VHH binders against Probable aspartoacylase. Designs and how they scored, part 9

Target 1, 295 residues: Probable aspartoacylase, of Acaryochloris marina (b0c2k7)
Amino acid sequence: MNTNHIRQVVIVGGTHGNERIGLYLVKKFNQDSSLLFRPNLTTNCLIGNPQACKENQRYIETDLNRCFIKADLDNHLLGRHEEKQAKVLHEQLGPKGNSENFLLDLHSTTANMGLTLILVNDHPFNLHLAAYLTHHNPQVRVYRWTQENQENAFVSSLCQLGFAIEVGPIPQGILLASLFKETETLIHQTLDYLEQVNRGASPPLPKTLTLFQHLEVVDYPKTSNGELAGMIHPQLQGRDYQPLNPGDPIFLTFEDQTLFYEGCSTVWPIFINEAAYYEKGIAMCLTHKQDISLK

## First folded at step 17 (VHH)

Design j6 (from y5 with D102E)
Fold by ESMFold2, look of step 19:
Structure j6 (fold): chain B 295 residues (1-295), chain A 123 residues (1-123)
Amino acid sequence: as target 1 above (295 residues)
Amino acid sequence: EVQVVESGGGLVQPGGSLRLSCAASGFTFSSGRYSMGWYRQAPGNQHERVAIITSSGSTRYPDSVKGRFTISRDNAKNTGYLQMNSLKSEDTAVYYCARGYEFMPGYTEFDYWGQGTQVTVSS
């Protein structure tokens, strides 16, 4: 359904408990909800993983941001902490795929991601909002984390409308005031757009959107015994969203051997050296930079 | 209770064969388009993925076992298998099966692991 009425906006912080910017923005807004007040928009905040936030840990037993596959939400025998928490969030924000709620899921990263919007679907509403935000905030980048014919498992997939915001670089478990303020500004820009929509207004939009489409993940080099054998090359570290051309350095081994990008086309790496992704086998995500038409 | 349970480990001579089974309970591999995988760990090593089969039936193997190991699944029995042929002493390890999900093409994360079954290749 193509509807523009937003029943509520839900801002989630602390989906990962050591990503403190989102958590403390939610706490700030809960302490003074008038900061979010708009006459034509209802906005609520919640903490995605309260116990993980209390412990200042990414998660207690498993990554909450992988727990929203419908079959898992419906399976009462999946009873690990985050699986139970996913069912709580599903009850509050579901049914999965609803179009009446807008979900904004706040994350932070050790990678040099700036202000990234992570889209989990191609709904025109989300693409139009992404275009509005990139137009009004030049630091915003748009990353599309979608695959054809595959169900998304992120918290943000609970609603058709909305996306995740991923901000960095910031070490795990701490706050940075400038990044906190930039994230808060982006939230208000988002709410301003949504209120205009609910009033029946259509904010002016660019005709195109530049976004970065996910292609594949790349792991760190490993020895035959599975030990880490190399690191992100110094020329690549911190260069998120910059081009990586065929033949450019990508890794440096502990024996000072440079490993080169061997693909046939330029890619745009992101999440370069994200601390949380060592356990996932992800050194970086490769993307394709492209322009899309909004009409 | 959601679990995957390995069986079929044992002692085998070099050049021999062994078939491991992975029985799932508390979920159905076909209900959520889940992947299944096999990993191994020898003392002093990190874990190594040795096979994966996706919900669509696509398989992937590392070079260390390609051509010798075959993963399969029987959705009706809710069970996966690892056929291990031409076994070598370096295949000695504890073998674990796992449930996973393919979040992006070529990228699977595993979230439930068995307790493992010992495979020993020696005379």
Scores: ipSAE 0.720, ipTM 0.878, lowest interface PAE 1.4, mean pLDDT 92
Fold by ESMFold2, fold request of step 23:
Structure j6 (fold): chain B 295 residues (1-295), chain A 123 residues (1-123)
Amino acid sequence: as target 1 above (295 residues)
Amino acid sequence: EVQVVESGGGLVQPGGSLRLSCAASGFTFSSGRYSMGWYRQAPGNQHERVAIITSSGSTRYPDSVKGRFTISRDNAKNTGYLQMNSLKSEDTAVYYCARGYEFMPGYTEFDYWGQGTQVTVSS
């Protein structure tokens, strides 16, 4: 792990064009690259979906953050805007799964997610960095999902090292200065860690990492016609990463009926009421909170 | 061109059967561990997912068709199928096949859709 040299760090903003925090951080850093300077680290910034950013839209034809499975990257008959853009990014940052680059993919969410690291693999480097960041920044939470025998399709999957950073809550298409500064601080904390690694240092780590392991997604209630029939219950809204116990309210129908969580055990919902997920059939993601030993 | 094309729709009596086919071109279902799904849309309704089959062969059906519809795939022929038995007038709809991918455990999104094939269950 400590023997792997990171050739470059790539910070991607604007993978979704209406997630403006990451976009404007990349613009800021491109305006003055000295802001990212570390003597033992090379850091570059990219705008993931320039046309979607220009239009202040999540995407032009399809979700860029779904376009990175290898079979699709290799298939030149896939010619929608984001499919072409994924191939451009693959040429710059690939081959997919390389260990030469460290990739930070900056996202924002309307859900009350704070500063979330989204890990899509169990690489020890990523787990150790996540532990460092949660130790040095109490606002940071770690969401992990891995899927046996199913390739991850996110931009962050282009590199073995790195992850997505998901910050919120923030409405689509706008900026919030406090969240912008918190995200910038997290970027610098990440670069500080990576600088130490490339210098040959071994940053001390806590013994334990608390993370939230993905379990499943939950859709909104629907009518027989397939239309939306209810909303996130007021008592659940904004309670990302907080426990949801069997029997707790989960939805409120348009007819004022409360629907309850019927699972057998406590879960920790996240991405509660994310605006981008209405079209995807995701009201929330359920997680299991767990501690991982780093020894 | 990447596409999926449905065939096998038609008019059938209540209680009858139809087998729909979904032929893929421009990609292979096995190359990226894609999922395949069937949706339907009746007048006045949104699209309803009536079957999904993952790359591992796992299947899922809503209660409205469970036990009557069977999804399958033949990776060698690059084709998916929907066997519809015990058809009811309520099954009358345009049926669409779709290519999908399981992006998170238990969660599939569909990104390429066919033009649909009409199924009419009527005397």
Scores: ipSAE 0.784, ipTM 0.903, lowest interface PAE 1.0, mean pLDDT 92

## First folded at step 19 (VHH; from j6 with M104L)

Design d3
Fold by ESMFold2, look of step 20:
Structure d3 (fold): chain B 295 residues (1-295), chain A 123 residues (1-123)
Amino acid sequence: as target 1 above (295 residues)
Amino acid sequence: EVQVVESGGGLVQPGGSLRLSCAASGFTFSSGRYSMGWYRQAPGNQHERVAIITSSGSTRYPDSVKGRFTISRDNAKNTGYLQMNSLKSEDTAVYYCARGYEFLPGYTEFDYWGQGTQVTVSS
């Protein structure tokens, strides 16, 4: 039902400089743009945070993937490295919220996320594409967080069309060939869909999409001094997208005490033990698995 | 220059009150639907978040201060406040204000911190 024509696709890699799969895919495509050629699409690739990529660091001064609130983009006084880089990307990919461009933001994670699409809006185009991708690739999962009237601050929010791709598990700062190839395949599946749309085709879609809706964030347990007091429970580690029932183990303290999930309903944790999230106070994100009807 | 600057710290006896202020410059709290928060750090401890107020006015407090501390904001004056009542010796710390944003539902990150103001509760 979406009739938009995609003026261009932009693939961003290295928004976080130590997430090397996206960076090296962008480098590969920039070295040989014929690899992405489709007659009915224009596709461009960008490195999100070149200096952080050079240093093999997530970021230089602050998380680039938090810098895309429009008020911050318009605020010339915000001059930290990533704040300046966000303005560069905004100039290239904006105006924020445009519907003519499609943006893929490539990320990787130490968490067992497989091939995850991260949706930050409910645009029917994105939901239909997510349904196409999950139908043609059973490894793909869809994670969504949306709030009515809430502005998203991720790179992917620069365009109404598109989302982030988050692949894992992979240690920070390295490459894994199997995940690299799986990510490249998913990019091609995405481009194939977008070209079909631009040709006026309507790819067949399932009637529903299963997705994982964000509920809340939980932090690691802490001592009274604020120090880390425990770890992800061994029975939970690596079980991203699997159910966590009331009373199931969630943490193990350094004194070998099990802490239990105290919620009243089953949730599906994700980003379990993501290395970059220790500094953010995130041990995991809790989600609710649900089916939505495609319109 | 984008900054937040604390004021209102000082010496107070146990059971007393203080009101801390957090003046923002270089940005407007209401322009980007920003959150504001207060943190404290006592010697030998990590930073402790003691209050958050979101752009919608929702507030959160840890148990250590709940019922004694109240965060508020005045968007017209571009200033936040922490009203601290029934102060105890364990509230002695440097208090920092911060600006942040709700990047996930129910989850706020802070990206600019002030230099801090000392609060000392001693008799």
Scores: ipSAE 0.669, ipTM 0.871, lowest interface PAE 1.7, mean pLDDT 92
Fold by OpenDDE, look of step 20:
Structure d3 (fold): chain B 295 residues (1-295), chain A 123 residues (1-123)
Amino acid sequence: as target 1 above (295 residues)
Amino acid sequence: EVQVVESGGGLVQPGGSLRLSCAASGFTFSSGRYSMGWYRQAPGNQHERVAIITSSGSTRYPDSVKGRFTISRDNAKNTGYLQMNSLKSEDTAVYYCARGYEFLPGYTEFDYWGQGTQVTVSS
């Protein structure tokens, strides 16, 4: 893979059908391709889950953004809607593990995450780009989902180069002009960086990248029969990327009992109270804030 | 078609034992990093995970069944098992087998479920 020349960028919106910012950005760009023009770069935009988008649902039968495990992509016996769609996307964007495309996967969240880049690998190109973007836009945060020896199942994992953009807070099924514009700007900043690289330039980068490394997922408190037994504590609600210390409140039960974080060290929760994650048993993700040196 | 099929359920006395089986088809548990889980649902209750085994062979149990239930997998037969000992009336439920994938350490999602098998513990 030649990281000094990126030939093609693919922007995917509508991986989740009720996350509308990415969908309508893709629609906008498909109506006027000149908006994304760069002399040394080709950019294509795709809708990830067209049927889900038409129905304004996250997905039809299963989460598309979990369908990109290589073993499943190679298994033609899988027959659910998103499993089939994943194979279609794989043919277009793949092959997984050997794709030359730079992939942007656009998402939104009900959680107060602001502008987030989600990395699924440690490719130096992506880290450098993330550093570039965070330097130019200090509100941008970097979430590293993957750990060593774990295969990612996201659409973004189809390509080694690229990442997902996650913006919030925004309710499902709606548009917010501010987040729409901020996402659009971030896309252009990304394309500008790629264009500079393609022209043989080396954009100045900071020496250090701050990122949030995934640690674990936390479920809501539940009763013995598996029912929801509490909510995000009011003091924690909306405090994505803010430090959570041992002993801090984390949940409030329906009986007004406060549950506290029992970890032994400070963590930085994200995706707090994400609507889509109720079905997944995820009240939040815990991360560790760290600085990595860029070479 | 991809599916998992449970068997081995039935009526048993308190203190008795049952062994459930989960036969997989359309995929191989040992291919990739698939996990297997057993869930149960009693009337009026939500699904409760009673056992999980990862692709690496690690197992986890909730306190409600720990020490009594044992999950295992025979890769050659592409079949999972749940050995249930010292059964209690509270264990009465429909038991489901599911295919899963551990996306992150300690975090597994399940996507394919069986039809379930009834387990009734009664004197």
Scores: ipSAE 0.788, ipTM 0.896, lowest interface PAE 0.8, mean pLDDT 95

## First folded at step 22 (VHH; from y5 with F103Y)

Design o1
Fold by OpenDDE, fold request of step 23:
Structure o1 (fold): chain B 295 residues (1-295), chain A 123 residues (1-123)
Amino acid sequence: as target 1 above (295 residues)
Amino acid sequence: EVQVVESGGGLVQPGGSLRLSCAASGFTFSSGRYSMGWYRQAPGNQHERVAIITSSGSTRYPDSVKGRFTISRDNAKNTGYLQMNSLKSEDTAVYYCARGYDYMPGYTEFDYWGQGTQVTVSS
């Protein structure tokens, strides 16, 4: 892979059909491709899950953003809607593990995530770009969802270069002008960086990148029979990327009992109370804030 | 078609044992680093995860069955198992096996489920 010249950028919106920011950005750009024009860069925009988007649902049969395991992509016996769609996208954006595309996968969340880049690998190009973006846009956060020797199943994993953009808070199925514009700006900043690279330039980068490394997922309190037994504590609600210390309140039971974070060290929760994650048993993700030295 | 099919359920007395099997077809557990899990649903209850075996072979159990249930997988046969010992009336439920994937350490999602097999523990 030649990281000195990015042949093509692919922007995917509507991976989840009820996350409308990315979808309508893609629609906007498809109506006027000149908006994304760069002299030394080709950019294409795609809708990830067209049917789900039409129905304003997260997905039709299964989460599309879980359908990109290589073994599944190679298995033609998988017949669910999103499994088939994943294969279509794989053909367009892949092949997984050897794609030359730079991929932006646009998402939104009900959680107070602000502007977040989600990295699924440690490719230096992506880290440098993330650093560039965070420097030019200080509100941008970087969430790293990767572990050694584990394959990612997200659409963003189809390409070695690129990442997902997660923006919030925004209710499912709606648009927010401010968030729409902020996301659009972030896309342009990304394309500007890529254009500079393609022109042979080396944009100045900070020496370090601050990112939030995934640690674990936390489920809601449950009853013995598996039902919800509590909610995000009001003190924690909306405090994504803010430090959570041992002993801080984390949940409130239906009986008005406060449950506390029992970890041994400070963590930084994200995706707090994400609506889509109820079915997954995720009340929040815990991360560790760290600085990475860039070469 | 990708599917998992449970078998081995039945009626047992308290203190008895059963061994459930989960036969996978349409995919291979070992080919994609898939996990396998067992769930159960008793009348009036939600689904309860009773065992997980990750692609690396790590196993997890809730306290309700820990020490009594053992999950295992034979990759050569593409089959998972749940050995249930010291069965109690409270273990009565429909038991489901499911294909899973370890997205992150300690976090597995399951996407294909079997039809279930009835386990009844009664004197």
Scores: ipSAE 0.872, ipTM 0.932, lowest interface PAE 0.6, mean pLDDT 95
Fold by OpenDDE, look of step 22:
Structure o1 (fold): chain B 295 residues (1-295), chain A 123 residues (1-123)
Amino acid sequence: as target 1 above (295 residues)
Amino acid sequence: EVQVVESGGGLVQPGGSLRLSCAASGFTFSSGRYSMGWYRQAPGNQHERVAIITSSGSTRYPDSVKGRFTISRDNAKNTGYLQMNSLKSEDTAVYYCARGYDYMPGYTEFDYWGQGTQVTVSS
């Protein structure tokens, strides 16, 4: 793959149908393609899950952002709505593992994530771009969801180049002008970077990139029969990307008992109390803050 | 069509044993990073995961069944199993198998579920 010249950028909004910022950005850009014009780039915008978007639901039958496993993409026996849609998108954005597209996948969250780039691989191009973006906007954080020899199932994994943009907090199904504009700005900064690269320029980068490496997911406390037994502790609520130390409160039971973090080291929780993750059994994700040397 | 089908349920006395089977079709457990899980649901209760076997062969059990239940998978037969020993009345439930995917170490999501098989433990 030629990383010295990026020919095509694909922006996907509406991967989840009730995350409206990405959807309406895509709509805006499709109405006026000149807004994304760069002399050496072609940018296309797509709606990930049109039916879910029409219904203002996260998905119709299953999470589209879990349908991009290679084995499933190659399996024509899968018949759920999002499984079929994933194959459609694969034809447009793929092939997985060999796509030349740069892919931006736009998302939003009810959690206090701010502006987050979600990386699903360790491609140096993406790391450098992430460093560029964090340098220009110190509010931007980088979450890395990858381990060695693990296949990702996200739509963003269709392309080696690119990442997801996750912004919050925002309730499901609504728009916030501030996050809308911040996301739009981030898109333009990304395109500017790509344009510079295509022109043979090397944008100045910091020596290191700070990112949050995924460690584990944590579920809510549950009763013996599988019901919720507690909530996010008030002291933890909204403290995404803040350090959580051993012994810090993490949950509050319905009987007003405090449960504490029993890990052995400091972690940085994210996606705290994300509404969409209740069905996934995720109260939060734990990460480790680290600096990556950029070579 | 992708599906998993449970079998082997029935009536058993306390202290008895039962072996459930989960036959997969439309996909192969040995492909990719597919995992398998067993769940149960008693009347009035939520679904409880009673066993999981990851794509790497690692197994996990809740304390409620640890030491009594054993999950396994035969890749050649594309079939999963749940060996249940020392059964108790509280083990009475509909048991479901499900296809899962190991997205990260220690984190599996499940998508395709069977119709379930009834297990009744009673004297």
Scores: ipSAE 0.804, ipTM 0.901, lowest interface PAE 0.8, mean pLDDT 95
Fold by ESMFold2, fold request of step 23:
Structure o1 (fold): chain B 295 residues (1-295), chain A 123 residues (1-123)
Amino acid sequence: as target 1 above (295 residues)
Amino acid sequence: EVQVVESGGGLVQPGGSLRLSCAASGFTFSSGRYSMGWYRQAPGNQHERVAIITSSGSTRYPDSVKGRFTISRDNAKNTGYLQMNSLKSEDTAVYYCARGYDYMPGYTEFDYWGQGTQVTVSS
């Protein structure tokens, strides 16, 4: 039993304009909304950053998926393209933090992330849905990105219910049919769950959810003047969600020297070698694999 | 509209000190729990982050300046500062202040930069 009732599901694609899987799924559903029909749900689709999508670019002036801090949404002196677009989305989907809407924000990545759910809060509804999805689709992984005393700035933070999905690997700016179909299946599994909840059904859930809790980011090695000094080690590349043990190779320098992971405990790296993250100083995100009790 | 403006640069001898200021307008550092940072760029080099101060007051420095540089902020004046002591010739660079935000644990991104102030350390 669940006390939440979903008044509207909103599927956002093209928050980053060169992440084409989500964009084209939204276009498909806007062309034929009957594809999403459930008798007990209202479902709508939005393109997050239309101009960036038109230009097949991640963003025009700044990353839209950083623009949803409440103080920034309320500050109309912040007038860059994505800052204005964030205010448009806020008008449609706000007030920020509402429980009326469920928001599914579709992303894709050059990293070997498979089908990843990115949780930005610990709301029990989201944890239960994540457990349902991982149970019904074993290739789905759950990455939790929460931070105490700091407001989340992602599109998905506009609503308390919902999360982002991140699918890959896929090069920027293109489509892959198999990944498109897998993502569409995951959307339907999500809608099926929400339909059951709105009917008053209680889908069976496991007692625990395995998730990957964000720990920290690791930058590429750099020279003293700030230039790249190395690359992801070949033995680590593509091994997202697999263990990285103390002493394992992590980078290979341009001088063919191996650098090793110096931490004292096993971690699970993800977003390994994500193309969009070079500008951010992120070679990978380290996580801790853990079980969460669902009650 | 929204901006940060650096001041306080200049010429100084090795071993000397300078204090840089970063005045914000169009936003307040306290309103959104923003971070502040200082970067520098010498000719032919990439930008180097030399100090971060978070909204909670936590600071981070690279080894190249640790112990010599101190970042601080005055929320009432909407201004940040970089105190630079024991300056070396290799500290010669254009120094930029920036507004940032901690988007992930231990991870700050910066989204507004000033135009920079020149610091020259020479005999």
Scores: ipSAE 0.749, ipTM 0.897, lowest interface PAE 1.1, mean pLDDT 92
Fold by OpenDDE, fold request of step 23:
Structure o1 (fold): chain B 295 residues (1-295), chain A 123 residues (1-123)
Amino acid sequence: as target 1 above (295 residues)
Amino acid sequence: EVQVVESGGGLVQPGGSLRLSCAASGFTFSSGRYSMGWYRQAPGNQHERVAIITSSGSTRYPDSVKGRFTISRDNAKNTGYLQMNSLKSEDTAVYYCARGYDYMPGYTEFDYWGQGTQVTVSS
């Protein structure tokens, strides 16, 4: 793969139909493609889950952002709405494992994630770009979602180059002008970097990249019959990317009992109390903050 | 069509044993590195995960069934199993198998579920 020239950028909004920032950015750009113009770069925008977007629902039958396992993409017996849509997107953006596209997948969250880049691989190009973006926009954080010896199932995994942009907090189904603009700016900064690369330039990068490496998922406390037994503790609510230390409060039961973090080391929780993740059994994700040296 | 189908349920006395089977079709567990889970639902309760076997073969059980239940998978037959020993009345439930995928360490999502098989433990 030639990383010295990016042939095409694809921006996907509306992977989840009730995450409106990405959707309306895509709509804006599709109405006026000149807004994303770069002399040495082609950028296309598309809606990931049009039907879900029309209905302002996260998805129709299943989470689209779980439908991009290669084995599933190759399995024509999968007939759910998002499974079929995933195949459509695969044809446009793929093939998975050998795509030449640079992919931006736009998302939003009810959690206080700010501006987050979600990396699903360790491709040096993506790491360098992430470093570039964090340098030019210090509020940007990098979340690395990787698992050893396991294929990613996200739409972003269709392409080796690119990442997801996750912005929040924002309630489902609504727009926030500030967050909209911040996301738009981040997109432009990304395109600027790619344009420079395509022009043969080497943008200066910091020597290190700070990122948050995924560690584990934490579920809400549950009763013996599987029902919710508590909530995010008020002291933790909204403290995404803030250090959580052993012994810190993490949950509050319905009986007003405080549950504490029982880990052995400091972690940095993210996606705290994300609305969409209740059905997935995710109260938060824990990460480790680390600095990596860039080559 | 992609599906999993449970079988092997029935009536058993306390202390007895049952072996449930989960036959997969339309996909293969091994080709996509899928995991498998067994769930049960008793009347008035939520679905309870009673066993997971990851794509790598690791297994996990809740305390409620640990030491009594064993999940396994025969990739050649594309079939999963739940061996249930020392059954108790509280094990009475509809048991479901499901296709899963390990998205993160300790985190598996399940997408295709069977119709379930009734297990009744009663004297």
Scores: ipSAE 0.892, ipTM 0.941, lowest interface PAE 0.6, mean pLDDT 95

